# Ledger of designs, part 260: VHH binders against q9y6x5

Target 1, 379 residues: q9y6x5
Amino acid sequence: LPPKLLLVSFDGFRADYLKNYEFPHLQNFIKEGVLVEHVKNVFITKTFPNHYSIVTGLYEESHGIVANSMYDAVTKKHFSDSNDKDPFWWNEAVPIWVTNQLQENRSSAAAMWPGTDVPIHDTISSYFMNYNSSVSFEERLNNITMWLNNSNPPVTFATLYWEEPDASGHKYGPEDKENMSRVLKKIDDLIGDLVQRLKMLGLWENLNVIITSDHGMTQCSQDRLINLDSCIDHSYYTLIDLSPVAAILPKINRTEVYNKLKNCSPHMNVYLKEDIPNRFYYQHNDRIQPIILVADEGWTIVLNESSQKLGDHGYDNSLPSMHPFLAAHGPAFHKGYKHSTINIVDIYPMMCHILGLKPHPNNGTFGHTKCLLVDQWCI
Short names: E, the ipSAE of ESMFold2; O, the ipSAE of OpenDDE; V2, 0.75 times the mean of E and O plus 0.25 times the DockQ between their complexes.

## First folded at step 11 (VHH)

Design R3 (framework vhh_8dlx_2; at its last look DockQ between E and O 0.64; V2 from the best seeds 0.00; counts 0 for: pae E 3.3 > 2)
Fold by ESMFold2, look of step 11:
Structure R3 (fold): chain B 379 residues (1-379), chain A 125 residues (1-125)
Amino acid sequence: as target 1 above (379 residues)
Amino acid sequence: EVQLVESGGGVVQPGRSLRLSCAASGFTFDDYAMHWVRQAPGKGLEWIGNIYHSGTKFYNPSLKSLVTISRDDSTNTLYLQMNSLRAEDTAIYYCARSKIYYRYGDWKESEFDYWGKGTLVTVSS
């Protein structure tokens, strides 16, 4: 029977939470498997882009989900919370669950991973839940395990998404040790429940499980605001996305808008699209606007307002505070191995290898993950 | 049972100050943005301002120099400080809440789902 893989994301799980908080259940999971201490995610370090990068192996400019809020200059379409199900946005790439379920005698299951309730290339996950944040982790897990155990054709690839610790990271900030300790303990208990459920169903020894995240979280402050209205009138541009990376569509001459913004704050970099640093791999898509503003870590771009968030993400992907971790357990993985870092785009070709799938062209490097896998020469 | 109970209203002389309170119970207070709204006789509702769990505040621009909103999460209490009261400040003052929630990491705020019964402030000599 083909190998099976469960991919789990706890949104906003900063890599150094593992060092700064207690995780008895997650640490037992790591002890019996592998850990990648830091995963370098893609710029912009936001939820939709990075979850799609995990399952496509592509930079944002290549898969087309370039932010959580987007404008497509060619079609004049807008992407937002209320318009995230239009396949138009997702169709610039083929995610792994589509490739998987098109194989003979295979299906895919999903519990709320971004994009799994969208018919991408006219193909939706074989089993899925429509996004609803009110559905408990237990209900998501029950559906996933039922599908893994009792489906024809068998489910060989499954995804499970959970909103924490991202929601609490925004609410309290990562530096609120009391509240974050309580939140992270609850997450560790959920990981314990996951492992126990898999053991009770006889899945644990033969299922490959990856636990990872899309990004981290940094502390915000009312002392670290960049007021855009102090530099430029609203009427001169359309705001596509605000913070910490603002996407600016000029309504007047682009150079004039740039000149009004370039000295707005020493804590913000202003880029014309052609000047965006090459290391971001964030230039070659029509959905990337002519001007972007990139705030320094912990700084918030605001209009004539204060910020209501105490923590945020989306910053430069070189920042350790933006990096998640990856842990994995199963027959494909070594036991007790720790690895320093991989790129988030490397997860896709590794998953394709585990599942015996031919990867689509992508930006990942299989060689970066070889040391995690028992069937590969590491040396 | 969710409750919002305003207090501190009454008759005050012009030029004086008044502090209103809103006692909250039956819900997790720091999951909500708290708002003050008033209704003068024969007029529509006027939003005064709000305060988030973080302490971040927003005010109606026409009132920003006249009022201060604060909250005490240890007592689940919302406050409105009003200074230099005028006759046109005569109104019923309501507190209201809106829930803060997240969808794929994006912050959202609900419409008002609970209102207090209000407290009457009359500014009269």
Scores: ipSAE 0.278, ipTM 0.648, lowest interface PAE 3.3, mean pLDDT 92
Fold by OpenDDE, look of step 11:
Structure R3 (fold): chain B 379 residues (1-379), chain A 125 residues (1-125)
Amino acid sequence: as target 1 above (379 residues)
Amino acid sequence: EVQLVESGGGVVQPGRSLRLSCAASGFTFDDYAMHWVRQAPGKGLEWIGNIYHSGTKFYNPSLKSLVTISRDDSTNTLYLQMNSLRAEDTAIYYCARSKIYYRYGDWKESEFDYWGKGTLVTVSS
């Protein structure tokens, strides 16, 4: 039988939640599989970019989804979470579901993973759900497992996306133990449902399952605000993205805009595009604006309008609060093995290996995941 | 059916305090931000403040020191506490709602989609 892989994302699941809360179902999943305790994600640590990095193995500058909000100066197009359907934004890379879909006797399925409802390189998954936050996890899971079990050509790669705990993290803040305990309990129950469903269908022993996330969450406060209006007039720039990484398109001389912003706050770094730190791998794309502002952890960039968010993400990808985890189970993975850390881009070559796909050029290192796999040497 | 009913308005002397209520029915505050807005005679609408589904509150800076917004989820009631009332606070006070929804990493807020009929507050000696 061809190998099958289900990739599941719980958006905004911070890695240290596993240490601070109880997850009996997830822990059982891990006990029978593998755990990577920390996954270093890509900068910016936002939903669209990191989900696309998982499935392409590329840094944001390479796959072209550089933020949740983007602007292309040549075409004058805008990208946002409410305007993400134009293949123009996605076509700078080839996600794994497309690669898989194009193989003979294989097909891909997706339940609301970012980009999966868009034809990329003129290819779309044979089975997919349009994004709808009102659709339950159960319904998403039912569709995915149905497709994995009954499709022809067989679905060999599937993605499943869930909005929690990200939505709640934003709402309550990650430090709200009472509310977050409730939210995370629900997530663990959903994982229990997933495992049970797979067992009931006879898929558990043969299906490779990865449970991961795109980023973490940090606590925000009304006491930690950076008001740009105090530093620069709106007439001098267009705001493409706001917090915690602002993308600035100057309407006047870039240097003048930079000079007005460079000392705006001691809790914000201001970069000209060419001066963005190399470690971010966030420079070599036209969709990155001429100036970016990067707030310190827990600080929020605002205009006159204040944010209602008590938690946020998008900060420096070296921060532990921004890091998700990865757990996996299936015939490709060891049992009872824990690993400290990988890069999020490392997931792609691993998935390609599991599926027997030739990977596109990517930034991942297959060697980083060898210890997770039963068919590889761990040195 | 959605309904917002303001109450607590009336005539009050300068310097006094007043508490307004907005009774909501047909929906729950979980999916909405609730707002207070007022309109003085001959003037436009002025936003006073709001409370989000998270419980976070925002105020008009010009009124922040004089008002407090709260809610009771058990009774689905929104409140506006006003202190040190002035003649210029004379207005019809409205409660309104805006939908809160989540999409790929952000909570969004819609435009005001429902208003109460308002309650008149007159500050006069």
Scores: ipSAE 0.553, ipTM 0.842, lowest interface PAE 0.7, mean pLDDT 95
ESMFold2 (binder alone), look of step 11: mean pLDDT 82; pTM 0.810

Design R4 (framework vhh_8dlx_2; at its last look DockQ between E and O 0.57; V2 from the best seeds 0.00; counts 0 for: pae E 4.5 > 2)
Fold by OpenDDE, look of step 11:
Structure R4 (fold): chain B 379 residues (1-379), chain A 125 residues (1-125)
Amino acid sequence: as target 1 above (379 residues)
Amino acid sequence: EVQLVESGGGVVQPGRSLRLSCAASGFTFEDYAMHWVRQAPGKGLEWIGRIYHSGSKFYNPSLKSLVTISRDDSTNTLYLQMNSLRAEDTAIYYCARSKIYYKYGDWKESAMDVWGKGTLVTVSS
């Protein structure tokens, strides 16, 4: 049988949730497979960019999805969650489902993974669902498993996306033990459902499954706000993205805007585009705005509005609170193996290897995942 | 059937207080933000305020000091407390809903799609 891979994302699943909460189903999944305890994601640590990095192996500056909200000065186009369907934004990279789809006797499937309902390089998965938050996990899972089991050409790569615990993390904050315990239990139950369904269909032993996330979540507070209006007038700039990484498009001299913002708060770093730290790999793209503001962990950048979020993400990708995990099971993976850390871009070359695909140029390092794979030598 | 029904309106003297209620039925109340809107005679619609499912409240700045919005999700009821009523507060008061939904990291709000029939409040000496 050709190798098959299901990639599952639970949005905003912070890595240390595994240590602080009980996950009987996920732990069983891990026991029979592998765990990477911490995945260092890409900067900024937001949903669209990191999901695209997983499936391209590229930093944000390279794949072009540099935020959840973007502006292109040449075309004057805007990108947002309400306007994400234009291939213009996605075409700077080739995601793995496109690569897979273009192979003979193979097809791809997707359930609401970011970008999967958009034709990228004139290619779209043979099977996909338009994003709809009202569609249950069960329905998404049913479609994905149906396609994996009955499609012709066979679906050999599939993605499955779920909005929790991100939505709840924003609402309750990650430190709300009562509410987050409830939310995370539901997620564990969904993982149980996934495993059960795969077993029922006879897919469990032959299907490679990766369960991961795009980012974590940090606790926010009304006591930790950075009000830009106290530092600069709205007439002097256009706000492209707000918190915790603000993207500033100056309407006046960039230096003047910078000077007004550079000392706005001791809890915010202000960068000219050319001065963005190299470790972020967040400089070499025209979609990155001339000035970037980066709030410290747990701080929220606001205008004359109060924040409604008790948790947020998008902060420095070196922060543990921003890191997701990766668990995997299937014939390609060892059983009962745990690994400390990988980079999120390392997932792509691993997936390509599992599927027998030639990877596009990427920033991942296959060597970082070798110990997870049964067919590789691990030093 | 989706329905919003306002109640509590009537004639009241200036300076008095009044509490309006809006009973919701036929939909998942917790999934919606709820609004109060009023229309004075011969005037357009005026937005009063909104309460999210989280309990977060937003008010028209011109009315903030005079009104309080609350909701009870256990009874699917929206409330509007009005204090120190004036003649200019005479209007039909409507409750309305807007759906709150989540997409890729952000909470979204739809347009107000369902309205009550309204309740008349008359402030007169």
Scores: ipSAE 0.616, ipTM 0.880, lowest interface PAE 0.7, mean pLDDT 95
Fold by ESMFold2, look of step 11:
Structure R4 (fold): chain B 379 residues (1-379), chain A 125 residues (1-125)
Amino acid sequence: as target 1 above (379 residues)
Amino acid sequence: EVQLVESGGGVVQPGRSLRLSCAASGFTFEDYAMHWVRQAPGKGLEWIGRIYHSGSKFYNPSLKSLVTISRDDSTNTLYLQMNSLRAEDTAIYYCARSKIYYKYGDWKESAMDVWGKGTLVTVSS
């Protein structure tokens, strides 16, 4: 029977939470498996782009989900968190659940991972839940485990998404120790329930489980605002996305728009598309707008008003505050091994290897994850 | 039971100051944006402003110089400070809440769903 894999994301789980808070259940999971202490994610460090990078192995410019808010000038289509179901946006890549379930005697299951309720290349996850943030972790887990145990053809790849600690990180800020301790303790209890459920159902010994995240979180402040309206009239541009990476579509000559913005704040970098740093791999896609504004860590771009967020993400992917972790357990993985870092795009070819799938062309490097796997030489 | 109870209204002379309170119960106060709204006799509702858990505030531009909104999440209390009151500030003052909820990396705000019964402020000699 083919190997099975469960991919779990706890959104916004900053890597250093593992050092600064206690996770008895996650620590037990790690002791019997592997830990990657820091995962370098992709720019921009937002939810939709990084979740799609995990499952495609591609930089954002290559898979086409370049932000949580996007605009296509030719079709006049908009993408947002309330308008994310048009396959047009997702069809520039093939996510792993599509590749998996199109193989003979395989199916895929999904509990709310971004994109799994969209028919990508006319293919939707074989079993899925429509996104609904009111659905408890227990119900998501119950559906996933039911599908893993009772489906024909068998579910060999499953995903599970949870909104915390991202939601609370935005609300309180990552440095609010009282509130974040409460939130992170609850998450650890959910991990304990996940492991206990898998053991009770007889899945634990033969299921590979990855627990990871898409990005971290940095502290924001009302003292660190960049007021865009103080620098440029709204009539000169269309705003596609605001903070911390603003996407600017000029309505007038773009050099004039650039010149009005370039000295707006010492805490913001202004890039013409062709001048976006190479290390971002964030240039080669028509959905990337002609001008982007990149705020410094902890700074918020606003339109002449205050910000309600105390924490945010989306910043430069070199920042440690933007990096998640990865933990894994199962027959494919070593026991008790710690690894310092991988790139988030490396997760895809590793998952394909575990599942016996041929990866599509991607930006990941299988060699970066070899030391996690029992069947590989660590070179 | 979800409740919002305004207090601190009464008759005041022009030019004086007044602080209104709104006591909240039956819900997680920090999960809501809190609003002040007023209704002058025979007029429609006039939104005064809102305040988030973070302390971030937004005011009706016409009223911004006249009022200050604050909240104390440890006591589940919303406040409205009004200064230099005028006869035109005579109104019933309501507090209201709107749910702040999460969807895929962003926080959203619902319509105002629960209102207090209001407290009357009368500005006259």
Scores: ipSAE 0.130, ipTM 0.582, lowest interface PAE 4.5, mean pLDDT 92
ESMFold2 (binder alone), look of step 11: mean pLDDT 85; pTM 0.844

Design R5 (framework vhh_8dlx_2; at its last look DockQ between E and O 0.67; V2 from the best seeds 0.00; counts 0 for: pae E 3.9 > 2)
Fold by ESMFold2, look of step 11:
Structure R5 (fold): chain B 379 residues (1-379), chain A 125 residues (1-125)
Amino acid sequence: as target 1 above (379 residues)
Amino acid sequence: EVQLVESGGGVVQPGRSLRLSCAASGFTFDDYAMHWVRQAPGKGLEWIGNIYHSGSKFYNPSLKSLVTISRDDSTNTLYLQMNSLRAEDTAIYYCARSKIVYKYGDWKESAFDYWGKGTLVTVSS
């Protein structure tokens, strides 16, 4: 039987939630499989970029989804969460579901993973749901399991996206123990439902399942605001994205805009594109604007007004608060193994190995994940 | 049943202050952004400002110096403090709610889905 893989993302699931909250169902999943305690994600630590990095193995500068809000000066095109369907934005890389379903006698299925309802390289997931946040986890899971059991050619790669705990993390902040305990308990119940459904349908023994996330969450505060209007007139630049990484397109001389911003706040780093730290791998794409502003952890960039968020992400990817986890179970994985860390781009070549796919050129290192896999020598 | 009930309206002299309340019931108050809107006689609706579940506030620039919005999530009550009232502030004052809509790590505010019946404020010398 061909190997099968289900990739699941719970958006905004900070790695240390596992230590600070109780997850009886997820802990049982980990006990019978593998855990990577921290996944170092890509900068900027936003939803669209990191979900695409998981499925392409590429840094954001290489796959072209560099933020949740983007502008392309040559084509005059805009990208946003409400305007994300133009294949133009996605076509700088080939995601794993495209490679998978182009194989003989294979299909891919998707329940709302970013990009799976877009015809990337004229190819859309064989079975998919258009994004709709009102669709319950149960319905997403029912569709995925039905497709895994009943499709010809068979579905060998499936993915499932859920908006929590990110939505509640923004609403309450990760330090709100009462509300986050309630939210995370609901998520653990959903993981229990997922495992139970797979067992009841006879899928559990032969399906590889990865549960991971794109980023974490940090606490914000009305006491930690950076007011751009205090430092620079709106007329001098076009704002492409605001917080916590602002993308600035100068309307006047770039050096003049930089000079007005460089001392705006001690809690914000201001970079000319060529001066962005190499460790970010965030420089070599035209969609990255000439000036970026990077707020310190927990600080919010605003335009002369307060912020509606109590938690946020997008910060420096070296911050532990920005890191998700990865857990996995299935015939490809060891049982009871814990690993300290991998890079989020390493997930792609591992998935390609499990599925028997030739990976496209990517930034991941297969060797970083070998100890998770039963068919590899652990070094 | 969702209810938004404004109170505190009435006749006040110019230059005085007035505090309006909006009592909310039938829904989870801290899941919504709350707004104040007014309508002067013979005029269209004028947005005054809002307050989010986080306590963050935004005001109509023309009214920013004259009003303060607050909320008390323990009593499910929205407040509007108005200072230095003038005859042009005579209006029916409404509270309204909007749902926070979430998509792929982006948080957006929906249109108003429920409005109160309003409370009349008359500023007369």
Scores: ipSAE 0.190, ipTM 0.598, lowest interface PAE 3.9, mean pLDDT 92
Fold by OpenDDE, look of step 11:
Structure R5 (fold): chain B 379 residues (1-379), chain A 125 residues (1-125)
Amino acid sequence: as target 1 above (379 residues)
Amino acid sequence: EVQLVESGGGVVQPGRSLRLSCAASGFTFDDYAMHWVRQAPGKGLEWIGNIYHSGSKFYNPSLKSLVTISRDDSTNTLYLQMNSLRAEDTAIYYCARSKIVYKYGDWKESAFDYWGKGTLVTVSS
């Protein structure tokens, strides 16, 4: 049988949830497969950028999805969750589902993974669902598994996306043990459903499955706010993105804007674009604005002292609270193996290897995942 | 069917306190922000404050010191506590809702999509 791979994302699943909560189904999944305890994601640690990094193996500056909200000064176009369908934003990279789709006797499927309902390089998955948060996990799972099982040409790569625990993390904050326990239990049950469905269809032994996430979640508070209005007048800049990494487009001299913001808060670093730390790999793209503000962990950048979230993400990608996990099961993976850390961009070359695809140039290191794979020598 | 029913209004003397209630039915507060709005005689609508699905509260700066918003999820009831009432606080008080929608890590708030019928508060000596 040709290799098949299902990539599943539970948005905002912080890695340490595995240590602090019970996941009977996920633990069983891990026991029969592999676990990477911490995945270092890309900066900024937001949904669109990190999901695209998983499937391209690229840093944000390279694949061009640099935030959930973007502005292109040349075309005057805007990108947001309400405006994400323009291929213009996605075409700076080639995601793995496109690569797979273009192969002979193969097809791709997607259930609401970011970017999968957009034709990228004039290619879209043979099977996909338009994003709709009201569609149940069960329905998404049913479609994906149906396509994996009955399609011609066969679906060899599929993605499945789910909004939890991110939505709840924002609502309750990750430190709300009562509510988050309830939410995470539901997620574990969904994983149970996934495994059961695959077993029922006879896919479990032959399908490679990766369960991962794009980022974690940190606790926010009304007591930890950075009000930009106290530092600079709205007339002096356009806000492209707000918190915890603000993207600033100056309407006056950039230096003047910078000077007004540089000492705004001891809990916020202000960078000119050229001074953004190299470790972020967040500099070499025109979609990155001239000034960025980076709040400390748990701090929220606000206008008019308003914030609706008790949890947030997007912070420094070195913070453990921002890190997701990766678990995997299938013929390509060992059983009962645990690994400490990988980079999120390392997932792409691994997936390409599993599927027998030639990877596009990427920032991942295949060597980082060798120990997860049965066909590789692990030193 | 969605319903918002305000209660607790009436005639009160200056300097007194009053608590208004808004009983919500047909939906839960999990997906909505709830607002208090008032309209004084001959004047336009004035936003008082709100409480989001997260529990975060925001107030009109002009009224912040005089009002407190809360909710009881078990009874699906919204409250407005008003203190030190003045004649100028005479108005019809409305509760309203706005929907909170999630997409790819972000929450968006819609316009007000449902209003109560209001309750009259008269502050008079």
Scores: ipSAE 0.551, ipTM 0.853, lowest interface PAE 0.7, mean pLDDT 95
ESMFold2 (binder alone), look of step 11: mean pLDDT 80; pTM 0.797

